# VH-VL binders against UPF0173 metal-dependent hydrolase Caur_2542: the designs that were tried, part 15

Target 1, 243 residues: UPF0173 metal-dependent hydrolase Caur_2542, of Chloroflexus aurantiacus (a9wi57)
Amino acid sequence: MATLGRNVTITLIGHGTFHLTTPEGRNILIDAWVDGNPVCPEPWKARVRENLAAIFVTHGHFDHIADLVDLARETGATVVCQYDMVPYLEGEGIPAAQLVGFNKGGTVTVADVRATMTTAHHSSTIYENGQIINLGTAAGYVLRFSNGFTVYHTGDTCVTMDMQIIGELYRPDLVILPIGDHFTMDPRQAAYALKLIGAKYAIPEHYGTFPILTGTPEALIEHCREFGVTTEVIALKPGESVS

## First folded at step 4 (VH-VL)

Design k15 (framework fv_felzartamab)
Fold by ESMFold2-Fast, scan of step 4:
Structure k15 (fold): chain C 243 residues (1-243), chain A 123 residues (1-123), chain B 107 residues (1-107)
Amino acid sequence: as target 1 above (243 residues)
Amino acid sequence: QVQLVESGGGLVQPGGSLRLSCAASGFTFSDYYMNWVRQAPGKGLEWVSGISSSGRYTYYADSVKGRFTISRDNSKNTLYLQMNSLRAEDTAVYYCARGSRVTYFGDKPFDYWGQGTLVTVSS
Amino acid sequence: DIELTQPPSVSVAPGQTARISCSGDKLGDKYVYWYQQKPGQAPVLVIYQDNKRPSGIPERFSGSNSGNTATLTISGTQAEDEADYYCQAWDSSTYVVFGGGTKLTVL
């Protein structure tokens, strides 16, 4: 496996949930689908709760926030999310002091990480008690660590030319992007996204969890070859890490 | 100075097996995709198999899928090709060829080649 | 699923310009690479990404790629340029595709 050599550990928990450890040893999550996640390894259901400092939320769909409220209440972690999500999460019992709401184009610093919220072309709603609740608009993140290592998580999205702007402005070292098809990019669109972004490494996600999510890392690599993309694809299985 | 040296070729009967090796020197082997390309006597070049810098991803021509296995040992700077169920049409000179860097996929594929090792499949 | 077609042979007088074509459907949308192979020797990369030369390759070698056809051009062709030349491209289904090769004769 590739090594990053940048004192950041990235673990795929499963589907769209990622666990990262910062250079300072702080633990953070991107999205929060753990307990009901069919591909989450059993040991990681407990491990994500250990010394959890922050949870960064991309959007409000169940496969990204199903365990958000419980994890935040149990651990005391800071929840970083789109501003419109804050009243809902406070109403669900997350203390206001744990909520950091902001919006696309803005940057906040949490757990020694500078996070810029980016656009993603996807929906962001939840169904609860017979109601359709809009939790803002889908987002991604550029996470810049204290040592300059930069991770761009696209969120759930289709390919968009905005990815070129994000690549040029933030120069991410590593990109996390969906390849599952049906609800997000397929492998061919994801390869084109990598061409726009220009990162050294890519970690695919949001595939294989359900039969309908048919994209594969092998197909992504084939289309990267087709487009002359130089990015190295690091296909983590649930529970695997790169550092 | 980049060097690639193949070994392991020889005469084998149909249905037999051979393991080819390619010893690499003069560069950071673990940074590069590596490939096997073959050439039947008097014919053109045919790509056989490729492997990523880490060894995690492997690629095969349809003609060899299920019969050949590419692998590498980065600690020994060595590329391998395990060839099983050999057929007369597998008779060729097999070249080890350096592919793109891990960060430069598609940039300079096959910029260095070994001298080749002959595999003859005959009764 | 692309096939690369090259003429089987091209002849040129010393000092003249040799042009070797490589044709494939929508080939101009892909990068093309060119290899030189002399008798009894391994191939040598002479052009990568359509038109770039590796260090040590003479400036008389150049390339182009547009539409359905890529071309290797050798200006002021010398006797030592006599060899087989192969084009190569990437394909999503078959990965690496080589042309059939062109024998360049310098007489």
Scores: ipSAE 0.000, ipTM 0.411, lowest interface PAE 16.6, mean pLDDT 88

Design k16 (from f05 with heavy chain S54K R101K L102Y Y104V L108Y P109F; framework fv_felzartamab)
Fold by ESMFold2-Fast, scan of step 4:
Structure k16 (fold): chain C 243 residues (1-243), chain A 122 residues (1-122), chain B 107 residues (1-107)
Amino acid sequence: as target 1 above (243 residues)
Amino acid sequence: QVQLVESGGGLVQPGGSLRLSCAASGFTFSDYYMNWVRQAPGKGLEWVSGISSKGSYTYYADSVKGRFTISRDNSKNTLYLQMNSLRAEDTAVYYCAREGKYLVFGEYFDYWGQGTLVTVSS
Amino acid sequence: DIELTQPPSVSVAPGQTARISCSGDKLGDKYVYWYQQKPGQAPVLVIYQDNKRPSGIPERFSGSNSGNTATLTISGTQAEDEADYYCQAWDSSTYVVFGGGTKLTVL
């Protein structure tokens, strides 16, 4: 497993949920599917609640927000999301004081992290109590830590040329991206995304949780070789960390 | 040690204006959401307005929207309520209240001032 | 929009258990807070987040919240517990919502 040496710890909780500890020792979450997540290790169901400062939301699908309201209410964490999700989340019981709404291209600072919301080509609509609720458009994040270490989480997306712009402007050290196929990029598209971004490290996610999510880190590595991409793929299992 | 001291209450005629102040001490004022809660004579508590720690977000009860303005000056540790177009039904003791926190936020009032009486009468 | 309903009064003998209800649609899905107010004084927080006590509040005070009803329970009620009690919740439409208050009389 790689050693980042940048005073940031990244843990795959499972599927699309990530736990990060900042250089200042602040805990943050990207997406929030924990309690009902079949691949989340039991100890991490409790651990994600410890000293949780913020939750960054990529989009509104159940496998990314199922535990969002409960975690935010239990911990008092700041919820960072696309502006159009704010009224819905407040209506679901997250205090307005805990909600930080912004939009693509914008940057906010939360938990000592500078977060820029990026484009992602995916849907963000849910079906709840017989109603179709539009929660804006899917997003990713560029998270720049106090020491300059930069993580790009693409969100759920297909490959897009916009990834080249993000790579050039923000120069992420590490990218988190989906490889599951069916609902997101397959491993070949993800390898091409890594070519566009140019990051040194990649952590694949959103695969293996269900039989339909057939993408694998091995296939990703093969297609990286196909495209001449030298990004180091760090295949974390649920509950595993890299620092 | 936490203290909230309201001032600025008094007698005012219908249609008049009044500005309330709340002087905060004993805590880092700029870290807390602040609120105004009122209580008409012999009646229950009614929330009036709230303001975020840096003043970026303000909230108002429907009964006061467009007439009252909440603001704060973090350099002076002071919360304000500007009340315009006052009505007889605005007569109440006005409390300054600090919003509680556990890790980040609470939606409850952990400390209250002594209150200042506003009487709207001709 | 949630409306919080409390009984206007509750009477208990010293040492008896007092129970004050606060009812609202789906209130169990929200956090409920309780305040004690004595005549001529500002309210004092006695229970936060359904069932937690602030420092300095006696252990005889407890809370619960499920379904449509939150309850403030005072075990072994003392004369100094005589006061008005208000429940409070957050609502997305109206923000802070208070119950009408309950006057607790210790006979």
Scores: ipSAE 0.000, ipTM 0.397, lowest interface PAE 18.8, mean pLDDT 88

Design n01 (framework fv_ozuriftamab)
Fold by ESMFold2-Fast, scan of step 4:
Structure n01 (fold): chain C 243 residues (1-243), chain A 122 residues (1-122), chain B 106 residues (1-106)
Amino acid sequence: as target 1 above (243 residues)
Amino acid sequence: EVQLVQSGAEVKKPGESLRISCKGSGYSFTSYYMHWVRQAPGQGLEWMGGINPSGGSTGYNQKFKGRVTISADKSISTAYLQWSSLKASDTAMYYCAREGRLLYFGELFDYWGQGTLVTVSS
Amino acid sequence: AIQLTQSPSSLSASVGDRVTITCSATQSVSYMHWYLQKPGQSPQLLIYLGSNRASGVPDRFSGSGSGTDFTLKISRVEAEDVGVYYCMQALQTPYTFGQGTKVEIK
């Protein structure tokens, strides 16, 4: 399998949740669905809690924040999210000192990682007791590590020409993007997104968790061929890592 | 305060028609789907179908499709469950339940009516 | 149709006991919802999307699980928790409930 050679370990926890270890040995999560996640391997339910420094939140849907409050309170991790989400999370019991709210186009540094929030074309609300709670707008992240390795997580989104701007400005080495169809890009849209971004590596996510999420890495690879995209697709199974 | 109030108990003979009701109050009636759930004597819960009161579109459990009609009158915030010809096997408690809207995942019944007991016997 | 089977069908517990109820689906489901029907009352929502407590539901109630197997736990059962507990899936129509687990407190 591909080696990144950049002293960053990326693990698919399952569905849309990723665990990364920085060159400095800091542990971070992108999104937080662990305990109720049907594809999360049992050992990783405990491991994700070990020395967790930060959680970067793409948007407020349940399958991305289900364990956010509990993990933040248990570990003391810094929660990095869109500014509009901060009052809700503070109200749910995350101390204000652990919350770093910012917005699209902005950059913050947390756990030795420079994070730029990008746009994603998706919704970002939760439903509680018949109420729709607005948690801002869906986002992705460009995470630049201390050694220059750069990861672009698109968030949940459809394909958009804005991805070309992200590719040109930030030149990500690796992109994490959904291929599940129904709620996010299908494999063909995702292949076109890879054409726009131009990264060397791609890790697909948000597929196979439920029967309705029908996209496959094999279909993604086929459509990459259709569009002349040479990005190497790294199809991690839940619990698998690449370094 | 959300409240679902159902019509009173009914005692009917096989072959008779019947319509029972569920009136919503304390919320925007057209903004939430309404469902019907059946509970036969001593048995568990069984989903029958639901309606979007805004447009009137319906979905049915195949077991009940053609046997009952679900409708709604948004001018009086009321949903209905109707039989053209009752059978003894229709004897059950009937609940209406409001569907909370989950973005992208699942339908949950966040508020329930008090139930309407329908007894069909000769 | 997705069939849900609960275990046990009934149980008797003392106040303060830990109660565990399981729900097994014939195929993988996204999430499980849990409802409580107290004697003579309508069902009420307890847990939605696997692990989220509905408004007003005490923290002694928790839900967990994935794939085909889901669990509802009551950490310290109280007298008022008597009733029938139902799991429910809404992944596909027809929406289905488990057969119910009767919890009695003695």
Scores: ipSAE 0.012, ipTM 0.434, lowest interface PAE 8.6, mean pLDDT 88

Design n03 (from f15 with heavy chain M104W I105L A108Y I111Y, light chain S92R; framework fv_felzartamab)
Fold by ESMFold2-Fast, scan of step 4:
Structure n03 (fold): chain C 243 residues (1-243), chain A 122 residues (1-122), chain B 107 residues (1-107)
Amino acid sequence: as target 1 above (243 residues)
Amino acid sequence: QVQLVESGGGLVQPGGSLRLSCAASGFTFSSYAMNWVRQAPGKGLEWVSGISGSGGSTYYADSVKGRFTISRDNSKNTLYLQMNSLRAEDTAVYYCARGLGITWLPYYFDYWGQGTLVTVSS
Amino acid sequence: DIELTQPPSVSVAPGQTARISCSGDKLGDKYVYWYQQKPGQAPVLVIYQDSKRPSGIPERFSGSNSGNTATLTISGTQAEDEADYYCQAWDRSNAVVFGGGTKLTVL
């Protein structure tokens, strides 16, 4: 696999869930769909629970939060989320002391990571027990590690010119972005997003989990060529890591 | 219409040098990582070297590191392999191959040239 | 760094199913690629990312990969499928690794 050389390990757990280990050896998750995730490797269902320090939530759809409450309660991990999700998660049984709510444009520090919440053009409403639950608006994150390594996770989104602002202000080294089409960007939109952001590396996600998610890393790379984008696309199989 | 045509192979004595060329056509050359893969007579495939689309990153198999240099001229759509300090075990057909997958590093090869034979013998 | 092991030869009668294995430590955690090489010709990609076919490759070619073993399957094997087949994976050193090759004979 490609080597980042930045003392941060990134593992695709499957679909939209990522496990990262910081330079200090702290374990964090971005989103939390593990136990019921059809593409999550069996060994990783246990491994995500080991010394978990924090979970960063992009939005409230089932395929991003299905295991959030259980993981937070089992591990004691800090849950970092949009402020409007806090009352819902507290009501579901996550202790208030584990909840860090903030909003787009703001920055918090958790598990030695500086996290800035970014916008994402996507919905964040679920149906539960016959109720419509508003979990705020979809978000992404810029995660800056202690050694300066910076990861931009776009969240679930379509392409937007605002990605150029994120690229210019934060200069991320690596972008995690969806390519699955139907519910998120297709590979062509994702390639254009990479042109706007200007990162050195990209990890595609949110594809291949279900037949309807038809985007592929090969199509992403082809459109990057067409747009003159030189970003290195690192296609991880579920359970694979890059360091 | 994608074509890769190798040239520059031939007979050379141990310790000698050769430069291989691969002329590419039918695609935007600078957008693809390019590779050399060799095959000794009656043996299997062995990856030798790779170069990113811009030419900024190069990679080598341990067996050739320090002896071979991969380069490219995107204005001429041509890939090169400069082979120095040649050994008998370098005898092989050398294939030019287009890399797919990771932009800087080849993940796999979708198009191959016909190959050029390099024979290192006294 | 992973080593890929293939059987040196496989024989099959015309119209029968040929199966070619490729084994390596935790190979199921990696993507596997398959190349066909006919005598005197360059290799041709027949399967990429474990199970996907490039345009122009007949539907009789399929692939799978799990645990320690990847398999190339050719259903209804034809005389024209007689060739050497190579598996390939990418290892942790950013290097391409090929299997030793399997000679498929169709008699």
Scores: ipSAE 0.005, ipTM 0.472, lowest interface PAE 13.9, mean pLDDT 88

Design n04 (from f16 with heavy chain H31D A33Y G53S G56S I57Y N104L; framework fv_felzartamab)
Fold by ESMFold2-Fast, scan of step 4:
Structure n04 (fold): chain C 243 residues (1-243), chain A 124 residues (1-124), chain B 107 residues (1-107)
Amino acid sequence: as target 1 above (243 residues)
Amino acid sequence: QVQLVESGGGLVQPGGSLRLSCAASGFTFSDYYMNWVRQAPGKGLEWVSGISSSGSYTYYADSVKGRFTISRDNSKNTLYLQMNSLRAEDTAVYYCAKSRYNWLFPGYYYMDVWGQGTLVTVSS
Amino acid sequence: DIELTQPPSVSVAPGQTARISCSGDSLGSKYVYWYQQKPGQAPVLVIYEDNKRPSGIPERFSGSNSGNTATLTISGTQAEDEADYYCQSYDSSTPVVFGGGTKLTVL
């Protein structure tokens, strides 16, 4: 697999959950589905809890926030999320001092990372005990590390021309994007997204967790060839890292 | 009041066919993933088949693949199980069961409401 | 596919704590659900997502799940808790997998 050489370690925990270590040695998560995640390796259930500084939330679907409240309460990590999720999360028991709410287009600095919230075309609702709870609108993140290394996590989304704007403004080195089909982009749509973004590296996610999520990294690579995209696809298995 | 009522069970010869029905009431049937679960006399629960809220996606246990077909009619609030090439080992009470969440998410296909069951006996 | 193993029977005296195990490879990386079934009746969900109770289920029912084993715990077990108990989980290829069931006897 590729070497980034940028003092940032990225680990796929499984499905849509990522663990990153910053150049300063700070540990952060993007989304928080660990304990009930069928593809999460057992050792990573404990490891995600070690010196966890922050959790960045893309949207409110259960496969992205199932362990959010428990992890935040256990570790004291700062939860970075769309402003409209803050009252819900505070009501679930996350102290207000750990919650950093902002919105699309805005930038906050947490755990030495500058995070800009981007748009994503997806829903953001959780169903709990007969209640449909709206948790705002789906988002992605541009994470800029202290050394200039920049990661764009698209969130759960379809392909959109807005990705070209994000690519031009932020010039991400690496993009994390879903390829599973059904609920998100299929591999062909994801390859087109990579054409719009123009990043050097891509890590596919949100595939293979369930039988219905049929997209594959191999199909993504073939469609990248179709569109003349030279982005290097880094296909991480759950528990694998790149640095 | 949420209710599921199975029907269509009975005695059938090996190699025969039966179609089970499950009438749903008290909830928006078209929003929920539905299951068939069976239980042989004196034995444990065995998941048989499941179907998405729209009917577009179906899943089957290996023991029934190619022989059973699950379907639904959301306009009639009814779930079906077409059983072909029946074997003695298919003898069981067949339960209709509603999944808690209406999303196509395998981790949430646990069943919060069950019908009373209908007995299928495959003789000889 | 994951296989879930339960003890075939567990006996407990009234008022004592009953523990029913459910074992499977890497089960702690999945959610586990528990059903109670009394003779001649349909199953009733008593625990979902490892440790949560549906409305109407007594607080004496609780659950846990770690490593390869999930446990249903019934504190202060009562005569009406006598039933068969089934665990359920899933894997990437199968949305519903049941354990073989445990007969709880309260004597």
Scores: ipSAE 0.005, ipTM 0.475, lowest interface PAE 10.8, mean pLDDT 89

Design z15 (from z01 with heavy chain S104L G106Y, light chain S30R; framework fv_ozuriftamab)
Fold by ESMFold2-Fast, scan of step 4:
Structure z15 (fold): chain C 243 residues (1-243), chain A 123 residues (1-123), chain B 106 residues (1-106)
Amino acid sequence: as target 1 above (243 residues)
Amino acid sequence: EVQLVQSGAEVKKPGESLRISCKGSGYSFTSYYMHWVRQAPGQGLEWMGGINPSGGSTGYNQKFKGRVTISADKSISTAYLQWSSLKASDTAMYYCARLGYYDLSYPYYFDYWGQGTLVTVSS
Amino acid sequence: AIQLTQSPSSLSASVGDRVTITCSATQSVRYMHWYLQKPGQSPQLLIYLGSNRASGVPDRFSGSGSGTDFTLKISRVEAEDVGVYYCMQALQTPYTFGQGTKVEIK
């Protein structure tokens, strides 16, 4: 398995949920599907709650926010999300003081991390009590740590030329991107996305959790060879970390 | 159209092995999880576990982990529930159920159920 | 584990009565699913994601609720509605069912 050597630890909790520890020792989550996540290892259900400083939300689908309200209320973590999601989350009981709403193209600093919200081509709704609730549009994040290490999480998305702009402007060291097919990129689209972005490392996500999510890291690696992409693919299993 | 057809009733003695089956038809077998739900005599429903037929990955209710094995053969669209050594407490109706979805972003639910396999374990 | 408690445990109704069944969770489950097990039959999906009727389910059945408290209503019960009703949560594993509500028709 690759080593990052940048004092940032990244752990796949499962599916689309990631736990990161900053150089300062701050713990953050990207998305929040933990307790009901069928692939989340049991010890990590308790561990994600330890000294949790912030949760960054890519979009409002259930497999990304199922535990968001409960974790935020329990831990006091700052919830960082698209601005239009804020009234919904306040209505669900997250105190306004814990909510940091912003939008695509903007940058905020939370838990010593500079976060820029990026475009993702996907939907962002939740269904409850017979209603489709609009939670804005899907997003990704560029997370820049205090030591300059930069992670680009694409969010749930198809491939888009906008990824080239993000690669050129922010020069991410590592990309987290979906390869599951059906609802997101397939491995071939993801390999092309890596060509556009140009990062040194990639962690695939959003695959294998359910039968319909058929993409594999092996297929991603094959298509990287097809496109001449030299990005190192780090296929983490749920509960595994890279540092 | 969608059907889950389970194997027939079984009468076994303690210590015997058993494998029961659930055959799916009318849909893409590898596109849906298959789960097992138990109902002891006079009792309610209890989730046992499930399998991803595409990759073979399984999840178990802790109560049944190590006591049963869930498997699938995608070439014949069939899921299995197996005991290496039956106990009298395994007497129950066993249902297979397909894990359905509205779309993957919402919680899952059992949309189709098999007819059940009655397993009786007695001396 | 999320525990689901149904109320009442059993009831008797006459054809045309309104029937109300509640399901209470030990923590917020966001969505509740409901199943009906008719005598001698396997369970069948009745309501999913809180309020959606499954294919073929008559409109006399409705689901509502949020957070920890959910309700299943039958506006005008029919003889064919006899059976045991179960709520289910799939927010977290282990997936759990309520203990069941037996509905008998007079």
Scores: ipSAE 0.006, ipTM 0.537, lowest interface PAE 9.6, mean pLDDT 89

